# VH-VL binders against Protein phosphatase PHLPP-like protein (phlp-2), part 12

Target 1, 227 residues: Protein phosphatase PHLPP-like protein (phlp-2), of Caenorhabditis elegans (q09564r761to987)
Amino acid sequence: QIGVSGSRGMKNKQCIRQVRVENTFGFIDGGSNSYMSSSICRFMTSYLKENVSMDIRSILLRCHCELGEEGERLGASVMIIRVHEKRLEIASTGTMSAAIARNQKLKMIINGRYEIDDDEYSRIREAHGFVDEENRINGVIGSSRQIGHFSTFPVVLPTHSYRNIQLNEQIEGLIVGNNMIWNMLSIDDLNSTFHNNRSPIVVAKKIQDQLQSYDYGGNSNILVLRR
Short names: E, the ipSAE of ESMFold2; O, the ipSAE of OpenDDE; V2, 0.75 times the mean of E and O plus 0.25 times the DockQ between their complexes.

## First folded at step 5 (VH-VL; framework fv_necitumumab)

Design c4 (at its last look DockQ between E and O 0.61; V2 from the best seeds 0.00; counts 0 for: pae O 3.7 > 2)
Fold by ESMFold2, look of step 7:
Structure c4 (fold): chain C 227 residues (1-227), chain A 122 residues (1-122), chain B 107 residues (1-107)
Amino acid sequence: as target 1 above (227 residues)
Amino acid sequence: QVQLQESGPGLVKPSQTLSLTCTVSGGSISSGDYYWSWIRQPPGKGLEWIGYIYYSGSTEYNPSLKSRVTMSVDTSKNQFSLKVNSVTAADTAVYYCARDLYDYGDYAFDIWGQGTLVTVSS
Amino acid sequence: EIVMTQSPATLSLSPGERATLSCRASQDVYSYLAWYQQKPGQAPRLLIYDASDRATGIPARFSGSGSGTDFTLTISSLEPEDFAVYYCQQRSNWPYTFGGGTKAEIK
């Protein structure tokens, strides 16, 4: 039995979307572009309904390939989670992170808080891109790994991360969120919120309330899955 | 120091059932921190993963063997076991039990038994 | 199932030389790769997990590198005890699968 909840922040635009089809969950962050997030959300919902058993890595790649003309300049972060009886799969590209709760502790298992290490700097330079003083790619783009940005190829790549995790009796749930959540709240704070509250809806709301206490007014994408 | 020890018959006739037990000493099999596996190696050949079991009894098996294999745990004896049904000469191998730290899939088999040779012959 | 291919099948080297062992996966296994050493008549011994992390008690002359489908085990300066068979194993998905092995022999 899995309880599910989401929270979107206080912005009028819905640049962040969630999808659920059976045991598969999609999380989309279009940044400042609501068309990107709504377009991907619509495609993913339809595609999953027709292809419920398709490999989530293939679905993620298909989201990239199906971007139209807007995908030349714009991009998005996408995470797809599939919950099986004995295992949990996650495929992700972009700046979203996921942490698993087990044995009264949260551990981050997908780290989307992008930092440009020496190897990535070298790769970007070899691809004829550059990183500015604010760590923006070509002065504009906030991630070197996400879907879209076709005109930058091969500077920005849709390379995904993947996890296939045994789902045993000690696993209590997980938290997924975009980079604002992880920038503003520590893993220890998130752990306390998760374990002090039984309802995934309450956990998600309390995380959003904590973000608001720092005068955060932007969109956030948070999902809590609880066992 | 944790040690694993395989035990069981060294000789099994074709079409019979091969049964092995792994005894864990110096540690507890009831820990939720570990998965417990069987791996085999035919003489002079490479390694084949057979499957794993969790202390709760939850299992996963190599699809190539799944129809013939069962595993079990006995937490009171600190043991886990393997049965391979309908054996043939192709099942002749050294059988190892091994421990796998559950680190969300990031680890490996860090402790192995010494292995026991099982020969399938008339 | 994910097929792991090791090369070369045999390395003939002298003590003090650098050994480079290759392991390739038939599909992306990300960083979920382990290396084991097996001496004659013994069980395998874990050397490297998560592509590049040394297991406890493994000397620094052993190093792992690579990601995705192409992985390397390097022994920077061979010691006499390092002449053995080495196996890689992918752990991205079960069944966990091993490579066919690389035997390091004295030249």
Scores: ipSAE 0.637, ipTM 0.858, lowest interface PAE 2.0, mean pLDDT 87
Fold by OpenDDE, look of step 5:
Structure c4 (fold): chain C 227 residues (1-227), chain A 122 residues (1-122), chain B 107 residues (1-107)
Amino acid sequence: as target 1 above (227 residues)
Amino acid sequence: QVQLQESGPGLVKPSQTLSLTCTVSGGSISSGDYYWSWIRQPPGKGLEWIGYIYYSGSTEYNPSLKSRVTMSVDTSKNQFSLKVNSVTAADTAVYYCARDLYDYGDYAFDIWGQGTLVTVSS
Amino acid sequence: EIVMTQSPATLSLSPGERATLSCRASQDVYSYLAWYQQKPGQAPRLLIYDASDRATGIPARFSGSGSGTDFTLTISSLEPEDFAVYYCQQRSNWPYTFGGGTKAEIK
């Protein structure tokens, strides 16, 4: 069962997009750039249709390689999810996060809000980049792990996180969302919402409503999968 | 400390069924944090993953052996078992049971039994 | 299935020397690689997982590196107890497969 919710908020454009091709889901967050998210969305859709069995990690990298000239100064966070009968795969770069529901508890399995650790900081500095007081790369980019941003190479890299989770009876579902969802809502809040509502559609909607209740006026996008 | 111990016949005739049991001590097999696996090693050769079973009975087998392999779990006895049908000399090996940690991803076999030699011979 | 190739087949060294073992995958396995040590008559023991993380209780002289298709297990200074067979295992794609092993023997 699938639930999806998205909101443009008070923005003029929606910069977060979803793709679905059979059992594969794509999540693209272009930040403030609607063109980038749209471009990647189109590419991913077409590519997935033609390559439905390809490794999602490879697909993610392909998205990076196919950005063209737009990728010089623009980038995006991309998450790809493939649901199998007995396993769940997630490949992700950027700021999006995913939590799996297991035994009545949500656990973060992909954390797009990772803090820049000493190693990453050193890497960035060695590459002649910097992190500003707002944790932006070179004062502009939201994450050092994104597709695109070729002009910053090797400061920003399409480094991905990958999870291959075996599905069992303890697994109840999955919540995916952009960074602001996780910034504004606690894991406990999300856990409560997920387990108090059977319909993933309702879960997604309620999460969206909660964001609005906190006066969030930006873009948001939520995917809820439930067994 | 969690320990695994293999048990079963050390000699099996060709075309018969190899049957082994792994007993888990020092911990519960019913934990959702682990997959329980069988691995074999022919004499002087490398390692081959046979398959795994979850406490609920969910299984996955190596495609090379899928048609001949069956695993089961007995939570009341804290055991899981392996059966290999229609054995040949090629199935002669030391058989290991092992624990595979499940933590929202794959890690490795962190605990092994001592292994038991099974010889297929007439 | 992914084929794992280890080299050299045999490594002859003296105690105190540095050992470097190679493991190559037939395709990209990212960081999903484990190393095991096996002594004669014993079960394999987990040394490294996720290409570079040491398992609990493993001495610091053991280290893993690499990503993609090329991986290395390094023993900075061999101890007498380190002479054994070492196996790599990819855990990227089912079925998970092992390398053929490298035997570290005393010179």
Scores: ipSAE 0.236, ipTM 0.750, lowest interface PAE 2.5, mean pLDDT 92
ESMFold2, look of step 5: ipSAE 0.309; ipTM 0.745
ESMFold2 (binder alone), look of step 5: mean pLDDT 91; pTM 0.938
ESMFold2 (binder alone), look of step 7: mean pLDDT 92; pTM 0.940
OpenDDE, look of step 7: ipSAE 0.088; ipTM 0.716

## First folded at step 7 (VH-VL; framework fv_necitumumab)

Design d1 (from c4 with light chain S92D; at its last look DockQ between E and O 0.75; V2 from the best seeds 0.00; counts 0 for: pae O 7.6 > 2)
Fold by ESMFold2, look of step 7:
Structure d1 (fold): chain C 227 residues (1-227), chain A 122 residues (1-122), chain B 107 residues (1-107)
Amino acid sequence: as target 1 above (227 residues)
Amino acid sequence: QVQLQESGPGLVKPSQTLSLTCTVSGGSISSGDYYWSWIRQPPGKGLEWIGYIYYSGSTEYNPSLKSRVTMSVDTSKNQFSLKVNSVTAADTAVYYCARDLYDYGDYAFDIWGQGTLVTVSS
Amino acid sequence: EIVMTQSPATLSLSPGERATLSCRASQDVYSYLAWYQQKPGQAPRLLIYDASDRATGIPARFSGSGSGTDFTLTISSLEPEDFAVYYCQQRDNWPYTFGGGTKAEIK
């Protein structure tokens, strides 16, 4: 039995989507584009309802492949989480991160903030792209691994990260969020918030409240899963 | 420091139940940091993972064996055990117990028992 | 089930030579790959985990590389004690599966 709660900033209402079909959770960040998040949400919900056992990595790729003309210029970050009886699997592309709580400690398992390493930099250059001093691809794109952006191919690729994690009694839950959360709050602060509050609703709201106390929280998105 | 030792009968008749026990010394089986596995190797052949057990009793088995296999843990004796029902000659193998550090799936079997040969023969 | 294929089945070399062992997965296993050594009459010994990380006490002449579906174990200069069977294992998903092994033997 896993309780779940999500929270989103008011500015991101239309650009951030959360999906749940049975044991599968989707988390979609279209950035500033509500069409991307809405389109992906609709496709993912419908597809999962008819294909409940489909591999989440295949679903993620299909979200990329089923984008229409808007996918030429625009992209989105997508994370899909499936909770099985004895394992937790996560597939992700883009800029969202996930941290798992275990044994009173929170550890980042998917890091969407990872800096472009030398190999990725070389790959981008060989594909005739460039990375500016603000770490943007071709001056405008915030991730080299994201769905969409067909016009940049092969600079931006929809390649995913994947985790298949044994689910045991020490696993307490999971926090997923976009960069706002991880940039503004330390892992220690998030750990304290998670472990001092049993309700996933309270955890999500306290994280949101902490972001708003910095007079900034409209672009945040948060998903909390808790045992 | 930590050592694993398999024990059980070396000869089992067809259709009987193969029963093995792994005794952990120099460490505790009750630790939530480890999974405990059984792996077998038929003579002259490769390795086959049978399954694992967590100290709470939670298990996962290789689907090829799942219908015939059970595992258990006895924390008071610092042991975990394997039973394979309805054995045939195909179950003849060296059986190993092994420790696996739970690092979110990022590790491997770092400590193995010495292995025990189980022969299924009339 | 993820099938692990090792090649060659047998590698005949002399001490001091470089050994290169191949392991291929039937699907992407990312970096979740381990290598084991098994000497005659002994249990397997962990050499490499997470594709390239050397286990405690393993000599520097053993190195692992690769990601995705193609992985390599390299022994830079074979010692007499390195003539053994080597197994790869994927750890991405259950069931955890091993390759068929590569036997390194003296030429």
Scores: ipSAE 0.444, ipTM 0.790, lowest interface PAE 3.4, mean pLDDT 87
Fold by OpenDDE, look of step 7:
Parts: sequence; structure tokens; C-alpha cells
Structure d1 (fold): chain C 227 residues (1-227), chain A 122 residues (1-122), chain B 107 residues (1-107)
Amino acid sequence: as target 1 above (227 residues)
Amino acid sequence: QVQLQESGPGLVKPSQTLSLTCTVSGGSISSGDYYWSWIRQPPGKGLEWIGYIYYSGSTEYNPSLKSRVTMSVDTSKNQFSLKVNSVTAADTAVYYCARDLYDYGDYAFDIWGQGTLVTVSS
Amino acid sequence: EIVMTQSPATLSLSPGERATLSCRASQDVYSYLAWYQQKPGQAPRLLIYDASDRATGIPARFSGSGSGTDFTLTISSLEPEDFAVYYCQQRDNWPYTFGGGTKAEIK
């Protein structure tokens, strides 16, 4: 079962988009760029249809490579989820996060809210980039791990996290969302919302409502998968 | 502490079915954190993963053996079993049962039985 | 299936020496790699999981490194009890596959 919810925020731009092709889900966060999210979404949709069995990690990289001229100065966070009968695969770059529900508890499995550690700082600096006081790369980019931003190479790289999780009966579902969801809502709140509602549609909706209740007026997107 | 012990006949004739049982002690097989696996090792050779079974009965087998392998679990006896049909000399090996520790992507065979030699011979 | 290749097949060393064992995957397996030690007549014992994490009870002289396709098991100073066969195993894609093993023998 699938639940989706989102908000374009005050600017009424859809910068976060989702793709679904069979058992594969795509999550694209273009930041403040609706064109980028749309472009990647379109590409991913087409590519997934033509390459259903391709490794999602490869697909993620393909998204990066196929950005073309737009990728010179634009980028995005991308997460791809493929659900098998007995396996769950996730490949992710950027700022999006995912948590699985197991035994009435949510656990973060992909954390897009990572702090830049010393190694990453060193890497960025060696690449002649910098991190500003707001943790932006070169003062404008939201993450050093994104697709696109070719002009910053090698400051921004499409470095991805990968999870290959064996599914069992204790796994109840998955929550995916952009960074603001996880910034504004506690894992306990999300856990409560997930387990107090059986419908993933309702779960996604309630999460969205909670964001609004906290006076969040920005872009948000939520994907909830439930067994 | 958790211990695993293989049991079954050490000799099987060609074309017959190899049957082994792994008994788990010191812990319950009905744990969602583990996948119970079988691995074999022909004499003087490397290791081959056969498959696993979850306490609920969910299984996955090595494609190379899938057509001949069946696993089962008996939670009441705290056991899980392996059957290999139509055996040949190539199935002669030490068979190990093992616990596959799963922790949200971090997994390995952390506990093994001592292994049992099964010889296929006429 | 993913093919795991270990080298060397045999490693002859003396106690106190550093041992370096290599494991190569036919494709990227990221950090989903385990190392096992097997002594004669015994079952394999888990040494390393997730490429670099030591299993419980494993001495500090054992360390794993690498990601992607190339992995290394290092024994900083060999103890007499460390002479055994070592196997790597990828755990990225089904079926899980083992390397052919490296035998560490006393020189």
C-alpha cells in the first residue's frame, strides 16, 4: 500500500517530485528548482520503463550523467527505492531521508541530514570548495552529495548511500521524505503517526498536516509504504 | 549462549534425498532478527551458501540448488531443516547450519554449527 | 552471481609478521563484505562484517578495509593460532558468494 502527500508551499512551485514504475519509486528534490525536479522525473520515468531490471545505483548515476547542460549549475537530491518480495533496496544522494518501521518502531536507514565531517570538509576544501555558516556548499548548494552541479566538480559529487534490506514480517513499512519533514517532526511523532494509522494515505496526509501545524510553508513531499 | 547443532545421516545414496536438521539451543528460533541458513563445503573446497529460512517459513535459495532444495522450520522444536533431492557425488560436503545476523543492513553468519559430513555414495 | 576472488591462494609467514589478504569482487558490493576464519576440522568463524567492523570477541590485530570491489583483511601481527584459511563473502546480492579462500600457513 502506498500513500503520498506533498505541498508546494507558499511559492507554489513543485520542486519535489515522485516517480513510480512498477515496484520502483523515485524521489527527486530539486531544492528550489522545479525545472530540475521535473526534468529528472521525466528522465527517470522513461528510463525506468525501458530498464526495469537495472540496478538502482546505476540508475541513480545515469540520472546524473544524463542531466546535460542543465547539470552544469543545477542539481538535485535523488532517492530510488525498489521493493521486492523479500528485499528492499534504496539508493540515495542528497538530503532526503528514509526510515523503516519494524516492531512498532521507526529506524532511520538513510539519513540525508548528515553533518559534514572532517573528511568531507577536507575533501571539499581540496576541491577548492567551501562550506558557509549555513552549511551550504560554495554558499549556494544544499549538499556536497547531489547529482548535477558539474561546474563544481569535484566539490559536489553524486555520492550515494545504498541499503539492501532483507524484508521480514516484522518490517511494517517505510517513510520517505525531504529533509524538512525530519527536521520539524521528531522520530517519535512520526512513529506514532505511522502506527496509529493503518492507511499509508492517511499517514502521509497526517504528516503533511503536522508540518503545516508547525507553521511550515515550504515545499514538502512524503512517501509512505506499508505492508 | 546460542548454539547450533546439525543432525542427520552421514551417508546418502545417489538419487535419494539428503535430509538434515539443525537444532537451536540457548535461544529461540522465533526471532525476527535472524535468518537461519545452510552452507556447505565439499572436502578441500570452499563454501557455498545454500539458502535461508525465516522463522515464519519464508525462504530463499541459491539459484544453483533451488530446484532441489527445500527448507522448513519447526518453531515448536526450535529446529529448521534442509532437504536436497536427487543427490549426486557432487553433493558430498560438510553441511553447516548458521545464524544469519540481520541488523538493518549489517548482517553475517555470526554463529555456526560444528558441521556434519554427508557423503553421497552407492 | 558475483564472483569473489581471493589472493594469494597461500600465504606463508612467520609468527609476528603482518599478513595482508586480498578479496576482489566481480562487481561493486559496496561495504557488504564479511571475512571468516576457518581452522582445520572447525566451522568458519566470523571475523569482520560490513567490510571493516570486527565481530564480537575478535582481537584488534584483525582489521578489514576496502569498499566497492577491492577488500583487504589485515592481521597486524600473526599469532600461532591465526594460521588458518580465510574466506571473504559478499552480501550485496543473492546468492551470497564466498571467495576461494586464502590459506595462511606457517613458514
Scores: ipSAE 0.016, ipTM 0.616, lowest interface PAE 7.6, mean pLDDT 91
ESMFold2 (binder alone), look of step 7: mean pLDDT 92; pTM 0.942

Design d2 (from c4 with light chain N93D; at its last look DockQ between E and O 0.03; V2 from the best seeds 0.00; counts 0 for: pae E 2.1 > 2, placed apart)
Fold by OpenDDE, look of step 7:
Structure d2 (fold): chain C 227 residues (1-227), chain A 122 residues (1-122), chain B 107 residues (1-107)
Amino acid sequence: as target 1 above (227 residues)
Amino acid sequence: QVQLQESGPGLVKPSQTLSLTCTVSGGSISSGDYYWSWIRQPPGKGLEWIGYIYYSGSTEYNPSLKSRVTMSVDTSKNQFSLKVNSVTAADTAVYYCARDLYDYGDYAFDIWGQGTLVTVSS
Amino acid sequence: EIVMTQSPATLSLSPGERATLSCRASQDVYSYLAWYQQKPGQAPRLLIYDASDRATGIPARFSGSGSGTDFTLTISSLEPEDFAVYYCQQRSDWPYTFGGGTKAEIK
C-alpha cells in the first residue's frame, strides 16, 4: 500500500519529483530546477524500465553520469527504493531521509540531514570549498553529497548511503520525505501518525497537515509504504 | 543589458525547412544559469513553447513538434538556432527566442527577442 | 501535457478599476507558474514567476496568487498601459504550456 503527499510553498522553492517503475521508487530533489529534475526523472524512468535487475546504487551513479554538461552547475538529491518480497533496498544521496516502521517504532535508516563533521568539513576545505552560515556548500548548494555540480569537483560528490533491509513480519512500513519533513516533525510524531492510521494515504496526508499546522509554508514531499 | 534578436527568412515554402537564428548580445550564451528557448505564436493565437537548448547542446522539444524540430548552439557566435522541417501553413507564426532564467529557484522567460514573423506560403 | 485554462477570455474595465484574471491547470503545478503581459506588436513580458514573485521592474499593482491548480493575477488599479493580453504559463512539467490568454480591454 502506497501513500503520497506533497506541497509547494511560495518562498521555499524546491523541485521534488517522484518516479515509480514496478517495485522501484525514485525521488529527485532538483533544488527548484525543473530542468534538472525533469531530465533526471525521464532518464531514471527509462533506465529503470530497461534495467529492471540493475543495482540501484549503480542506477544512482548512472543518473550522475547522465547529467552531462548540465551537471556542471546544477545538481540534485536522489533516492531510489526497491521493494522486494523479502528485502528492501535504498540508495540515497542528498538531503532526503527514510525511516522504517518496525515493532511499532520508527527507526531512521537513511538520514539526509547529516551534519558536516570534521572529516567532511576538512574534505570540503581541502577541495577549496566552503560552508556558509546557512550550511550551504559554496553559498548555494544544499548538500555536499549530491549528483551533479561537476564544476565544484571534488567539493560536491555523489556519495550515497545504501541500505539492504531484510523484511520480516515485524516490519510495518516505510516513510520517506525531504529534509523539511524531518526538521519540522519529530520521529515520535511521525511514529504516532504512522501507527494511529492504517491507510498510508491518510498517513501521508496527515503528515502534510501537521507541517501546515506548524505554519510551514515550504515544500514537502512524502512517501509512505505500508504492509 | 542582455538582448536577444531573431533572424531568418520571413517566407518559407511548404515542405521546406524553417531556419531561424537567435543572436545574444550583452552577455555570453555560455552560462550555466540559463536555458535558451524558442516560442512561437500564430497570428491572433496564443503561445506555444517549441523547446530549449543549453549552451552545451542539451535540448528538449515539445512533443508536438519533436519530430520536426532541431535546435543548435554556436557559442563562438553567441547564437542558437531553430530548424523546423516540413513546414505547413500551420507553422506560420511569430517566432520568439527567449532566455529561461534559473538562479537556484527562480526561473521564467525573463528576456525575449522582439520576434520574427515567418509565413509559410507557396 | 498540462492544459492551462484562462478566464475570462476578455475583460473589459476602466482605468482605475481592479482586474482579476484566473488561470487553471489541468493538474497540480504547485507554484511553477508564470504570468506574462503582451501588448500588440510586442513580445511577451514577464510579470510574475513562481506564482507570486514579481519580476524586476514590475509595478506593485501587479500581484500573483494561488497554488496547485488555481491561480490569479490581480491588477489592483488598472493603468492605461495595462490594457493588453495576459498569459499564464505552467513550468511544472514538460512541455511547458501557456494559457489561452486574457485580453484586458478598455471599457
Scores: ipSAE 0.307, ipTM 0.766, lowest interface PAE 1.6, mean pLDDT 92
Fold by ESMFold2, look of step 7:
Structure d2 (fold): chain C 227 residues (1-227), chain A 122 residues (1-122), chain B 107 residues (1-107)
Amino acid sequence: as target 1 above (227 residues)
Amino acid sequence: QVQLQESGPGLVKPSQTLSLTCTVSGGSISSGDYYWSWIRQPPGKGLEWIGYIYYSGSTEYNPSLKSRVTMSVDTSKNQFSLKVNSVTAADTAVYYCARDLYDYGDYAFDIWGQGTLVTVSS
Amino acid sequence: EIVMTQSPATLSLSPGERATLSCRASQDVYSYLAWYQQKPGQAPRLLIYDASDRATGIPARFSGSGSGTDFTLTISSLEPEDFAVYYCQQRSDWPYTFGGGTKAEIK
């Protein structure tokens, strides 16, 4: 049995959305744009209900392809998780990260693209884009891999990360969150919070409390799955 | 130093069951850090993954063989085993057992047995 | 079912030469790709995992590169013990599948 819990932080921003259809979980971060997250949430929910067995990577691509004209200038981070009996699939674009708990240890398995390495800098420059001092693409965009941003093509690409992970009895659960959680809290602190608390709701609340102790009042999207 | 050794009959008649055992020495099969696999190689041909087993008994099999294959583990003997039912000449191969470090799918087969030839012939 | 295609089937080279072995997947396998070496009468030996990481004890002359569907094993300067058959294996999805092999032989 897997439990689910989430927290959106103190600000009531509609740009952060969660979706669940059967064994499939969607997490959407539209940044500062509530239309993007709402639109993707509606599409993903409807599409999954009609296509419950569709490959989560195909669903991500469809979310990109079905963006309207606002997708020309705007984008979103999307992570889709599908829990099977013997395996876990994760497909992601953008700035969200995921870590798996196993054997009293938490290990990051999807790293949100919030840092741009030398190879990605080179690719962006070859595509006639640039990265500023704050690691923003063309001065405004926070990820080089995200859905939308059609006007930048091929600078920002909707390509995804993917994991297909065996589930065994040592797997205890996972934590998903936007990049601010991982920037402000160490993996050791998150590991302690996960393993010192049985309830995924309590784990999510304690992570949020830790963020608030730094006076962070922005949006956050925390999901805790526990076996 | 971990070592794997295959054992079983070298000759099996068509339609019978092929049974092999892999004995692990110098390490423990009951570790949650490893998956244990069988791989086969027909003479002069390439490699085919048959399946894996976890020490708890959880398995995954190659779909092409799934209806004919079972694997088991005996942690008290530090062994895991393979059965292939209803064999034909196409099942003639060198059979290897192998260890696979569980690193969330990011590793590979790092320790192999020496292999044992199983011939299916009348 | 992910099909792995290796080329060339046979590579005839002399010791000291650079070898380049190709492996192509029928679908995106990301970085989940391993390389093995097999000498006659022996079990396979792990060389490279995760597309580019050398296994413990593997000499630096072996390097892996690529991602997605196209992968390369490079041996920078062939030693006499490197003449063997090389297999790639995708580990992105079950069943794990191997390529057909590339035989590196003395010219």
Scores: ipSAE 0.624, ipTM 0.854, lowest interface PAE 2.1, mean pLDDT 87
ESMFold2 (binder alone), look of step 7: mean pLDDT 91; pTM 0.937

